# VH-VL binders against Probable D-xylose utilization operon transcriptional repressor (gntR): the designs that were tried, part 14

Target 1, 226 residues: Probable D-xylose utilization operon transcriptional repressor (gntR), of Paenarthrobacter nicotinovorans (Arthrobacter nicotinovorans) (q8gal4)
Amino acid sequence: MDATSKRLTRTTVASQVRDFIVMEIAQGRLPLGAPVREMEIAAQLGTSQTPVREAFRELAALGLLESRIHVGTRVRQLAEKDLVEAVPIRSALEGIAGRLAANNYHKHAEEVRGSFEAMKEVAEGGDRRVFAAASTTFHRSVVRAAENASLLRAWNALGIEVMTILAMASSDIPLDDAAESHRPIVDALEAGDPELAEHALTHHVAAYLPATAHSNGGVDAAVQAS
Below, E stands for the ipSAE of ESMFold2; O stands for the ipSAE of OpenDDE; V2 stands for 0.75 times the mean of E and O plus 0.25 times the DockQ between their complexes.

## First folded at step 4 (VH-VL; framework fv_tarlatamab_arm2)

Design g01 (from tA5 with light chain S31E S54Y; at its last look DockQ between E and O 0.04; V2 from the best seeds 0.00; counts 0 for: pae E 13.1 > 2, placed apart)
Fold by ESMFold2, look of step 5:
Structure g01 (fold): chain C 226 residues (1-226), chain A 122 residues (1-122), chain B 109 residues (1-109)
Amino acid sequence: as target 1 above (226 residues)
Amino acid sequence: EVQLVESGGGLVQPGGSLKLSCAASGFTFSGYAMNWVRQAPGKGLEWVARIRSKANSYATYYADSVKDRFTISRDDSKNTAYLQMNNLKTEDTAVYYCARNPYKYLSHFDYWGQGTLVTVSS
Amino acid sequence: QTVVTQEPSLTVSPGGTVTLTCGSSTGAVTEGYYPNWVQQKPGQAPRGLIGDTYNKHSGTPARFSGSLLGGKAALTLSGVQPEDEAEYYCLLYYGGAWVFGGGTKLTVL
């Protein structure tokens, strides 16, 4: 066996470790809240601890892992509190984005329609990590179509991709159902109807909000809104 | 733990109507899509209808063989799915099962009821 | 009309290995069809075994595995037991609707 098969550049190996952990989380093989140990990951992937530690720091900075002194590192838990706090803000921002984007759609049609079609294509492959990225790209395309830099900056600060990854990991909804739930948004934008677009975005994002009194299904519903 | 219990089956004449119920317990019903699946005596399984959650506007889907005759519905306050069957034909004779689509990554069609028999005969 | 195709019948000895396949008239089966496998014994309700192509229900014995094989979904039983004698259905997802295959009768001799 060639010794070089075990040796990679630190940056390349760390990015491969990062991608592996994200895939395990998104596919549910590494459950939300589960401990993640550097030595175990290093052994599993046949690498040293150094690139694993680097990947852990990157994932913690992104909010996908959380480390607590004297407790250890775990996959971030997506709690009902997280949804209740984030969803109203996301809903408000994306609702405004939809209203504004409807006025500009012709300039952004290729990006918006293209990202929707890409999301549907990715859904057929079944890779939840790739779908989360594609879903985030679609929503960003709508926010960009609003042509409001302040809105885009606020939206970018919400950490939508990480929240989407965590929601995917906690749900098993078919990805093509999730992708098709975005069609009313595209239809409203193509019609050039600002009020319909605002409603479609608000409704889509609000489905992420837990229905606490009668269902307790808020966490399970988060994937449908992604 | 998870339980699905069908009811409302029976003998009905061709052209008649029947309403089936699927009572659910042991899980958060409102977060799941629900399905009806049927099996004619001695035959294989045939998917009949699906209704999605409130978050997906209760969207409904039907097999072509029952479209325009059957209506799937749900009442989340009663944890119950329904199948209204109109203009029944002899080929609708089957055991009717309800089945759950989980919103968990690991399974689809994980829990089934025991079924209720519908016989369409003069 | 969409057709999901399975072998009508397969036979395997106890302890043997058998693979059941599931094809679509629309083309190669991918994860996007969300292949599911369901077991049914005579006189009993169906039981879910595998969903989303690979994923076992928590009560599914370890000897069952799901995969994609040459443009079809596949269910492999390794170390078959007498109690595995049953009908096995696959079902595929087509944009909101599910379509069952005709079922494979597995005989364990």
Scores: ipSAE 0.000, ipTM 0.467, lowest interface PAE 13.1, mean pLDDT 82
Fold by ESMFold2-Fast, scan of step 4:
Formats: C-alpha cells, sequence, structure tokens
Structure g01 (fold): chain C 226 residues (1-226), chain A 122 residues (1-122), chain B 109 residues (1-109)
C-alpha cells in the first residue's frame, strides 16, 4: 500500500519520531529537563537508532532538546528561564503589532478571524501540540497584519512555536479557556482601536510567564531567569 | 471501519422540502465536525453547511446560497447528522455528500459518504 | 463573496511533475487558511488527500505533497501515474465555513 510503504522509509520514520517526542513533551509525559535517550525512544517506537538520532538533531535545532558533552540529550531545562526572558520581548513586539494591525485589520480580517476560530476548534480535540501550532498561527496572523516585515522577522526569530509548546507542556490550563483568552485581541482589532489592541496583546502575552514568575508581583524577571 | 452513509434524497417539486440523513459508524461521532457538500450535475463541489461538536454548542455555518432555507443538525445519541432543506429551487439539484472534520487536525475532510441525489424539478 | 481560484485544467505526461495552485480573491493564502486538497475521479465520491497545508491522509500516495508557494496553496504530484487523472479541489477555512476552489481537471497524456 502507498501510504504504508511511505511510512516505512527512513525519512518518514524520522519525522514520526520527531512528532512523537514533541507530543510527549507537549502533553507533559516527557518532562522539561528530563533526559532523553536514543535507545529508549527507539525501543518504545520499534525502530532503529538512525531515525531517532536524526529526529534528535532536528529537535535540538528547534531548541526543544539540548545536547551537551558529558550530560547527554535532555528536554530543554532552561525552557522556563527562556520564557521568563523571551515573554517580555514577545509582549513588546506583539503590542507594537497590535497597534499597527488595528489600522490594517480590514485587509487581514479573514485570516485573523479564521485562525482564532481554528484555535477554538483544535482546542475541542484536546491535543496540546496541535493547539500550540494553531495558537502560533493566530499570533503570526496578527503580526503579519501589522504589515511590517522587520517586525515579522524579529518575531519569527524568537521561536514562538517552540516556546508555546513548552508553555503548554508546563500548564494545565483547559485548552478551551486558552483559546477564548484570545477573544479580547480579536475584539480590539475589529474595533480598529490601536491603543486597546496594544493593551490586549501585551496583557495576553504577559500571562504566558511561568507560574514561578507570577508568584511575587515585585520580583524581577531577570533575577528569576537565572 | 469508518463509514458515512447518506439517505433521504429523491425527486421533489420546486418549493418542496426534504430532509437528508448521514449515519456515521466506526468512530466517535461526537468528536467530529460534520459537513454537507453538494455537486450539481457536471459541476464542481460546493460546501453547503457545517455543524461543530457539543463543546462549541453545536455552532452552525451555511453557504450564502442556502442560508435561511437549509438547517444542519445532529443527534450524537444516534451518530447521525441531518440537513433539513426547505423552499427547494431547481439550482439545488445535486448529489449531497456528508464529510467529517477531525478536531485533532482542523482541516481534514478525510472521510466522505457516497452521496445521495436530490432532484428538484416539476 | 470570497472566490477561491484554481487552474481550470492542467496536462502532464506519465512520470512527470505537476503543481496545482489555490489562490484567494481576498489576498495571499497562508497557513492561517488551513488549505485542504481532495481528489475526485469520474463517477466516484471525493476523497481527502491533504489537510492543514502539508498533512497527508493515511491513504494518500507518497507522490503527492502539499505546500505554500507564492501566496497560494500548492499540490504537487511527482512521478505522475495514469490513475492520477482526476479533478482536484482545494478548500480554504474561513472561521468555521469552508470555500471550495473551482477545481482543476488534471489530464495525464
Amino acid sequence: as target 1 above (226 residues)
Amino acid sequence: EVQLVESGGGLVQPGGSLKLSCAASGFTFSGYAMNWVRQAPGKGLEWVARIRSKANSYATYYADSVKDRFTISRDDSKNTAYLQMNNLKTEDTAVYYCARNPYKYLSHFDYWGQGTLVTVSS
Amino acid sequence: QTVVTQEPSLTVSPGGTVTLTCGSSTGAVTEGYYPNWVQQKPGQAPRGLIGDTYNKHSGTPARFSGSLLGGKAALTLSGVQPEDEAEYYCLLYYGGAWVFGGGTKLTVL
């Protein structure tokens, strides 16, 4: 069979291994900072080391795994530190995007509205990785609506999808609630109110800070990032 | 094995009504959005209506061409989706297919029924 | 309202490569429109090939691939077989509703 035969190729197997590891991380079954061993993954999936090694290299390039001499491969432990450092930057960039996008919304309303509804639909399926991808697509649609190529490039450089996957993995927020939390952003953009859109995005993104960063209102995020 | 079976098609006069059914088996029906898609003889596919799961309060969507005349509904206890068609016009003549969307991957129209023919003529 | 446009017809030789495109009257097609591709052979019900831009259904042959190309969704067939002669439809997501393209009749000669 065509589909079965394709799934048995080395390239296809490596892709399946990659997706499996991402899903395990996203759903919390492979904890942040946990060691990941090629032999264990290969045994679990009934495959050889070659496609697993290729998947590990690709996930390391995406910043989801890290490999260090004498330490081995781990799910990125500094993911929480990265969120503490990156979220304020993301908040500032998306605030700017919201302000600009409010003025251009009529040109981008279908994509923004569509990607918001898509988030609500995938939330019904309960798959946190699929939701993380849909959430990233929604935020990118808002940044794209700003019609500022430098802003989009800077935003893309932050690895938002990887950070969203890690945030979902460390959170027990119901996905339907996570999806609906984006409605104030859409409402502000549809109203064409740049100030409201900026505030909606900055406050929404700030909520992505890990729970430990929110435990004390006056705690410096830079200190917590250590 | 996943199956979608449409029924209820037939010959009706303009201004008449018809109710189509789509019986699902082989999967957890309640976890899927359901669509009706039609194809007029010798023409392309046209999306008609969609209904989401209970988690989204059975939200419904319609093509402009059928809005206010057609009503999509579902009964999860019977694993069946329905399309109530009122005030039928000759241009509604088509094969009507039902198709599912899994929520895990938003835009898969992965399984389709074989279709049921609706002919609107005098 | 929104019109989704496909090439009405394309011809390709057996073993050749062909790319079908799917555009929107409202602007560039991005991943935010969740492009889907379905195939319909004469006298048969449609069958899903690709969803969410790149994701193949389990029954889809390896020679089919989905992508985004030049502001449009794209379906590429590499090493075309005679049985691939069919109508191909794209459809795009608009916040709960779907819109089909006009379809591409692929002729394999």
Scores: ipSAE 0.666, ipTM 0.828, lowest interface PAE 1.3, mean pLDDT 85
Fold by OpenDDE, look of step 5:
Formats: C-alpha cells, sequence, structure tokens
Structure g01 (fold): chain C 226 residues (1-226), chain A 122 residues (1-122), chain B 109 residues (1-109)
C-alpha cells in the first residue's frame, strides 16, 4: 500500500519540513498572515515536532514566519517583500562567485558538473520542490568554487533554498528548460572565463526569480548596470 | 513486501554473452530507477549500470569498465530489469545485484536482490 | 580515474560511537556528490542505509546518521550494537555515474 504519504525527500527532516512550508506558502495553501502550528505540520508530514520547530526557527530567521507571545507563529504579511529585496543581492553575490570560480574551476569541476547533471535528472521528474533543492545544490557548488568563505556566508544568509522554492513555485517554466538555463554558467566556468561566468550567473538569477521581484524594477536596473 | 530477484547467472567462456534479469514485486516498479551492482569474490561493491524510469525517458548510465559491452534495460509491464552482458571477461566474474532507488533520481539504494553469480572462465 | 576512499577497518566497543568517512580524489565531498551508504553483513546481500547525504532508509536504525565532515561524507553510529558488525560502503555521484568506496570493515568488540 504505497500510502500517498507525502514522502519527504533530501537533506535533513527539518530541511524537508522547511521546504514543504515554503511551498505551501508559495502556492497559496498557507496564506500570508495565516497561523502555522507545529503539531499540525508534524501530523501532516508524519514527523515529530522537533524537526518542525527547527524549520520554524529557520523560517523565522529568514523572515517568512513570525512568532509573537500569546499569538503563536504566523506567516509574515511582508515576507514576500523581503525576498524580492534579496534578489539583486543574490545576483551580485553569485556574479562575484562566478568570476572567482572561473579561476578555480579545475578544483571543483566534478562537483559543479555533477550537480548540474543531477539537476537535469531531477527536472525530468517534474517535482518542483526536488528541483529547487537540486538547483540550490548547483548554485552552492559554484559559490564554493569561489573559495571565499565570506561570500559563502553572505550567500547562505539570504536563504537561497527558500528563494529558489518560491521561484519554482511561482513559475510555469518547464523544469527541463529551467535546468538547461544553467548550461551557460557551466560553459563559462569550463572555459575559465571570469567575465562570462559573472554575466551568466547575474543574468540567470535575474531571469528566473519570482515575477514579483521584477515588478519593482530593481532587478532590471541591476542587470542593465552590469 | 518489496522483493528483487536476480536470475540468469551461470558459467560462460570469455567472449561469451549472458543476460541477467531482475524481477521486482511489492512496489510500483515503473516509478523507480534500477541499478546493477556487482561484487567480485572477496572484493568490494562496484556500480555497473543504472536505468531511470519512464518519466525520466529511461536514461541509462554505465561504469567505464562495462561501457559498450553491457546494456541495461527494463520492461515495466513485466516489472523486470535486465542486464545484457556481451564480450565477457574473466574480470567480470562476480555476484550481480539489482538495487532499487526509492526516489526517481539520485536516491539511496534501499532494496537489493540476493544476487546471481556470473562466472567467466575458460 | 576518480577514487573514493574509506577507512579499511575500524573497531568499536558495544555502546560506543564510531564515525566512518568517505573521501573523493576529486575534492571535498559535498551534497553535490549525493553521498550514499550501504551495509553488507557476511554472507548477505547489501542493504541501503542512507542516501542523499542525510536521508535514512525506513529500516535504518535511529543510531545511524549521515553527515558531511571535514570535506568528507560521514556515517556515524551512536550506541553501536553487536549486530552492526559489517562492511560499510559509501558511494558518490559523478555526473551520471556512481562510484563505490573500498568499504570499511567495522568490528564490534
Amino acid sequence: as target 1 above (226 residues)
Amino acid sequence: EVQLVESGGGLVQPGGSLKLSCAASGFTFSGYAMNWVRQAPGKGLEWVARIRSKANSYATYYADSVKDRFTISRDDSKNTAYLQMNNLKTEDTAVYYCARNPYKYLSHFDYWGQGTLVTVSS
Amino acid sequence: QTVVTQEPSLTVSPGGTVTLTCGSSTGAVTEGYYPNWVQQKPGQAPRGLIGDTYNKHSGTPARFSGSLLGGKAALTLSGVQPEDEAEYYCLLYYGGAWVFGGGTKLTVL
């Protein structure tokens, strides 16, 4: 009996819970301002409260959830704004990462190439959550290839996992196309071209961010300025 | 209960051919990727080949040691995965296991068959 | 040729903690290598324990955990039991192919 139990895939249980909640928010099943209860989430996912609590903490730190004394935990009303504001920062950081990674690619080629192939495989499965995770893994591999710890910390602080899930949830782009859109990044890195890598990453981030991020003109301005 | 049963092993001469089968039961076979892994006597495990599900266009992958000699395939209507082995070498002597990926893509090898012995000897 | 490296053997006392590692000749092991762990007891077929770095199979005991440690994939057994004596293999993903490590023989004394 393959019970339709929403099989949590990849990383720690807490990360899976996080991704689930983010997807629920992105798809409107968990509306802005709506209460979120640990026990309910745990029950829905067939897990204990501990990983749910950890997920809540992470999401609170990223500004998607808020906890108030005597009120409980809710989806933040302004959560989307914060994420949109993070897009140009992500673009800039990954551009820097690409430039640096191009010089170090030979040391990280297997990870970058492997994660790219993994993303392509995941894309064929049609699961946007799983794809988002694979995409994040790929982008992380590029940032790691930059061999800059400060850059990696800054990048991680943006909540790339959450951003990517939101982007994938709000887009109708076929996942195969989404995966293929990363090819210019890989090509640039393999070519050892820092400028091309920077450009590829900057444009990629700008192009595949949530539509809401484009409305404020900030991302377009950043892309035009680069 | 998930079950994988390998068959088709036996004694073959160098240069010969053999086709292995992996019969699956207890789960929706068509939704899973399947793998062949082998173990030479007294040695470690070696990944041989992988075939993805229909949803993933039945994409195949091979170890360099068997590339162009072995072919992995599947028949979802029969819940069976196959390994066609051509131009067999003595170093291909091993117990051959089929293993399931619980997820459609890059997941752990959760269930294994009991294996079938292939002996390549003159 | 890519080589995945494991400790040939480790010994641990019952109730103890042991960590097995899995390294790659290509560099630091990350989630991008999608580390897996497989257990094989003497005379038995292999059994999957962990996939995608952290994900335990449903039959994997709670005392097993996957992680990344010092540029390697790691399998930690906390509260080792006598039945945990076995060979443990890691495998890493390389752009469409899997590569097994040489295996670690874990002895419980």
Scores: ipSAE 0.792, ipTM 0.910, lowest interface PAE 0.6, mean pLDDT 90
ESMFold2 (binder alone), look of step 5: mean pLDDT 92; pTM 0.941

Design g02 (from tG2 with light chain G32S; at its last look DockQ between E and O 0.10; V2 from the best seeds 0.00; counts 0 for: pae E 15.8 > 2, placed apart)
Fold by ESMFold2, look of step 5:
Structure g02 (fold): chain C 226 residues (1-226), chain A 122 residues (1-122), chain B 109 residues (1-109)
Amino acid sequence: as target 1 above (226 residues)
Amino acid sequence: EVQLVESGGGLVQPGGSLKLSCAASGFTFSGYAMNWVRQAPGKGLEWVARIRSKANSYATYYADSVKDRFTISRDDSKNTAYLQMNNLKTEDTAVYYCARNPYKYLSHFDYWGQGTLVTVSS
Amino acid sequence: QTVVTQEPSLTVSPGGTVTLTCGSSTGAVTDSYYPNWVQQKPGQAPRGLIGDTYNKHSGTPARFSGSLLGGKAALTLSGVQPEDEAEYYCLLYYGGAWVFGGGTKLTVL
């Protein structure tokens, strides 16, 4: 067996394991704070522990799992309250970013438009995790267009990709509709209208607030805002 | 134009079975959760069952009154939801409606069918 | 045994204002219950009016509004018309299941 074949096969299995764990968390079968054990996941999915360990590393880097020395690996503890509290912060930061980016859009147009089009292409593939990464890249491109390093650092600390992954896993929204929901943001930036851009981003994110206190509904509302 | 059309109702004896269909048109069916809701003669509405999209692993939910007797399913290639009703009781006599949650989120019942009558009597 | 409670009947004059309420046996109703309102006229299929507490379905007249009031979901009709005479159901979401209230018969005299 050549090294290319083994790398591709191992990566593919690890991605499937990762998506399985995300779905179990989003559906509540693997509760927040619950222990997650490599051998149990491997047995359940009929695979070796190697791709499971890789998936665990990826999920820990994303902030969905956490490991403590001598305690083990657990699903990151997120209370319903914590999810509700994060939405206004994201909304405020992205609103500011939109307002600033509107004045700089001409310098960032290819990156912002390109990431929007990439999100639409990814939506056609139907993989909700890949979409979450593309959506995160789009929002980062808008924040980068604000040309404010402090804002970008604050935004990066919020764990936007994790929020988006959980929302996508629990929603029935078609991915092409989720992608198109970002068009008002691009339109406002292309118009060079700071007030419209701030409103478009704030409105896009704020849709989480009324529904984030529900088990499935909380993640469903987050999907609408992503 | 969104349209939901129920079929498969009729007269059945207690203990019998029926399978209801809800044919959908005018929207991308595979992205939506589908529900069955019933209304006994002269009474109010009662939610019966829900099935989620493929993206949500076709998760199913049932009212306690029908659990273990009714099974909701869907065939996305036929744009159709189904309700398999077994061990029917006289209390199951009702008009059965299918209803859609909007394609944006699960929080609305926006479109309803016209209903199909199921009568369970001796 | 989760119970969703509505007024059995209410009467309002044409042009008047009426508020229907929807309570839960589990405690105060919040947005997390995803309150919905459904209208059913005699001999007709139900029709969705409002979901997610406040959000009007396409074609819902402007005189209908949804809110939370005193620990209950509320449907307010301002400037009631004769065609608003109907039965109004609320339904609440309980982690995978929906429960309907008993319905409010609104009479427009």
Scores: ipSAE 0.000, ipTM 0.436, lowest interface PAE 15.8, mean pLDDT 81
Fold by ESMFold2-Fast, scan of step 4:
Structure g02 (fold): chain C 226 residues (1-226), chain A 122 residues (1-122), chain B 109 residues (1-109)
Amino acid sequence: as target 1 above (226 residues)
Amino acid sequence: EVQLVESGGGLVQPGGSLKLSCAASGFTFSGYAMNWVRQAPGKGLEWVARIRSKANSYATYYADSVKDRFTISRDDSKNTAYLQMNNLKTEDTAVYYCARNPYKYLSHFDYWGQGTLVTVSS
Amino acid sequence: QTVVTQEPSLTVSPGGTVTLTCGSSTGAVTDSYYPNWVQQKPGQAPRGLIGDTYNKHSGTPARFSGSLLGGKAALTLSGVQPEDEAEYYCLLYYGGAWVFGGGTKLTVL
């Protein structure tokens, strides 16, 4: 096989490795600050170390991993400031997703409804971190329903589950209420109403902004200033 | 120590009925969804029925092959799940397993009983 | 009627790596289907290995991992041991209900 074909195959495998690591971070299996080793990831995915190294470099450029000489590679330690900056981006991306998903909902109803039911079941268990994972899965199903691969990749790169964990840690909202707060999103999608779906998602995600951001003038003030 | 113990299996004629029990111990039963899964001789696993907790109004789900013939139920005061099987067919012959799903960690089929054999023959 | 498909049989050498896949007739398998993997040895009750795509049960050896690859759920075994010879089933979540795959018989030669 031609060297060009081999490079394309390696790039595709590296993309899969990247997506896997992003999901591991998002779902909390790679904790903030945890070391990440090329050999372990390569073994886990049944691949060589070359595409893993490429994925590590890409994730470092995206600010999800950090590599230090003599220290090795680690998941970046995200702070509340990162959440304050990311929420407006997530809100905008999910608003677009909702608008597009409303037009495609019939094709994705099983997935969206299934993940909504799963989130309600997990809420009953009382574990806020596990709920954050289920909530992330639900939001990802809506973004996927938009049928825009670039949007989904950008959304996945934001570390949504980590953002959700930080937001839930700052809130005393009962998990049953947190789960139920997603019903307007499902209802808007069922109705096939793009404007309502955009509004429901934008409004819902904005509520993830920490209380300290509200007391400090909020995200709108920061975005307007910049 | 987590345990699930099935009972109530046996030989029954086509058209007959049996009620299986799954006695749970070693965990907070009310915090778990309960499943019945069966395996016909020499065949693969087939999910049969599921019941959720009181918080979800004991919502029940069934495989198409058993709808309207089987009823899953639970008694949280006795830490026991049940499968009432009516109008049994020869195709229902299988080992019936009880398995739990934790709501805390949806979804793991983390603990299974040893199974009880149901033979439908005449 | 939803059909969940797995390779009927796979063979791997001791110490080797093998990947089992789990696909659905309704479309791509995603994290919304909460893929589970279960191991069953002849004459034994099934044993849970992985839930929610890649979350291992406490007793599952490190050599087992779960993932989503090419629109399917995947179970990868690296450094396979003789005791890993068994039937492996995937099952997918459909809003409260579950559907099993047909199972993969893994032979370790």
Scores: ipSAE 0.743, ipTM 0.848, lowest interface PAE 0.8, mean pLDDT 84
Fold by OpenDDE, look of step 5:
Structure g02 (fold): chain C 226 residues (1-226), chain A 122 residues (1-122), chain B 109 residues (1-109)
Amino acid sequence: as target 1 above (226 residues)
Amino acid sequence: EVQLVESGGGLVQPGGSLKLSCAASGFTFSGYAMNWVRQAPGKGLEWVARIRSKANSYATYYADSVKDRFTISRDDSKNTAYLQMNNLKTEDTAVYYCARNPYKYLSHFDYWGQGTLVTVSS
Amino acid sequence: QTVVTQEPSLTVSPGGTVTLTCGSSTGAVTDSYYPNWVQQKPGQAPRGLIGDTYNKHSGTPARFSGSLLGGKAALTLSGVQPEDEAEYYCLLYYGGAWVFGGGTKLTVL
């Protein structure tokens, strides 16, 4: 990974814990409704409880985990629903971002292109978590390129990192294909075409984010995604 | 405009085989799941099969009534979904519709083709 | 075998309100069954109306609404129009498969 790529994909221990938990949920190792214990997660990952707690808070805020007094923390039974509902919102926001970014792309071209290339590089490694992070970085770069603070705040509130991890965890799509699926976005932005960029981003979110693979609770991920 | 056009229907004898096609246009086909639904004459709708997008590993699902006899598939390069029907029975006689699921994390059966008639008779 | 049950037929006057229900033999219908509603008029192909309990297709008139009611999925038509006379099917998701109800014939008189 190029130094630039590392810089762009800087993650905290808490975020790593978060991503781990999300992956466990997505792959069914943490079933819906299952208890999640800070100490156990910390032990599994060889970290302290502090970053785990932070991760739990974030995941709770996103609706993947729920904490009840005297009951503890569990995987939320309806965890996927909230994320599913966020997809069209993400699509819309990123569409807007694309439109705006196209007009400002020359200022942000290096970041966007760099993140795209980084994503392609990590795709070769075959690590879906790492790829998810890279993908998120790319999308964030586009949103930043829109130069709209409100848009960025709204976008961040959706839990894009978690959404992307779930998508990647639930799909067998080759990561190189996943990476390549972003090319139309880059091309549109480079072309300085707001409409094309909007279209590319909107369709990308709709088409290439797979459903989560939760099998527990009677309804699996099959119905969630196209 | 989204369009789905079924083809391949016809008359076939019991035990025979037939392959249906659903040609899609007006949308990014590769990003959508596709379904086959059939309707026997004068009867209700029956879900037959579903195939997910590439992003979802082309996962397939079947009704028990057609399991091991029918195969759903797709060719994204041709924007076409298929239903291979083997060991056809008289009860398989129906108009066969293809239907799209329009959202990645949401299932509608929003767009339907006009259907193609399959008649299984001796 | 899982059975999805609908009213065989319902009648409503123009401008009236009618609710169609969709029940499951497996128990109470929740949003986890991803209830869908499909309309079919005589001699026509089916048309999707609602998915995921509440979500209308872009072409679905505003007078249609999906809900959960009494352990069943429900489709409500408020301000029924003559053109709404049709067969209405619900379908529910069961672990990788979809199951249609028997359909409800809605007559507008």
Scores: ipSAE 0.000, ipTM 0.510, lowest interface PAE 11.2, mean pLDDT 87
ESMFold2 (binder alone), look of step 5: mean pLDDT 92; pTM 0.938

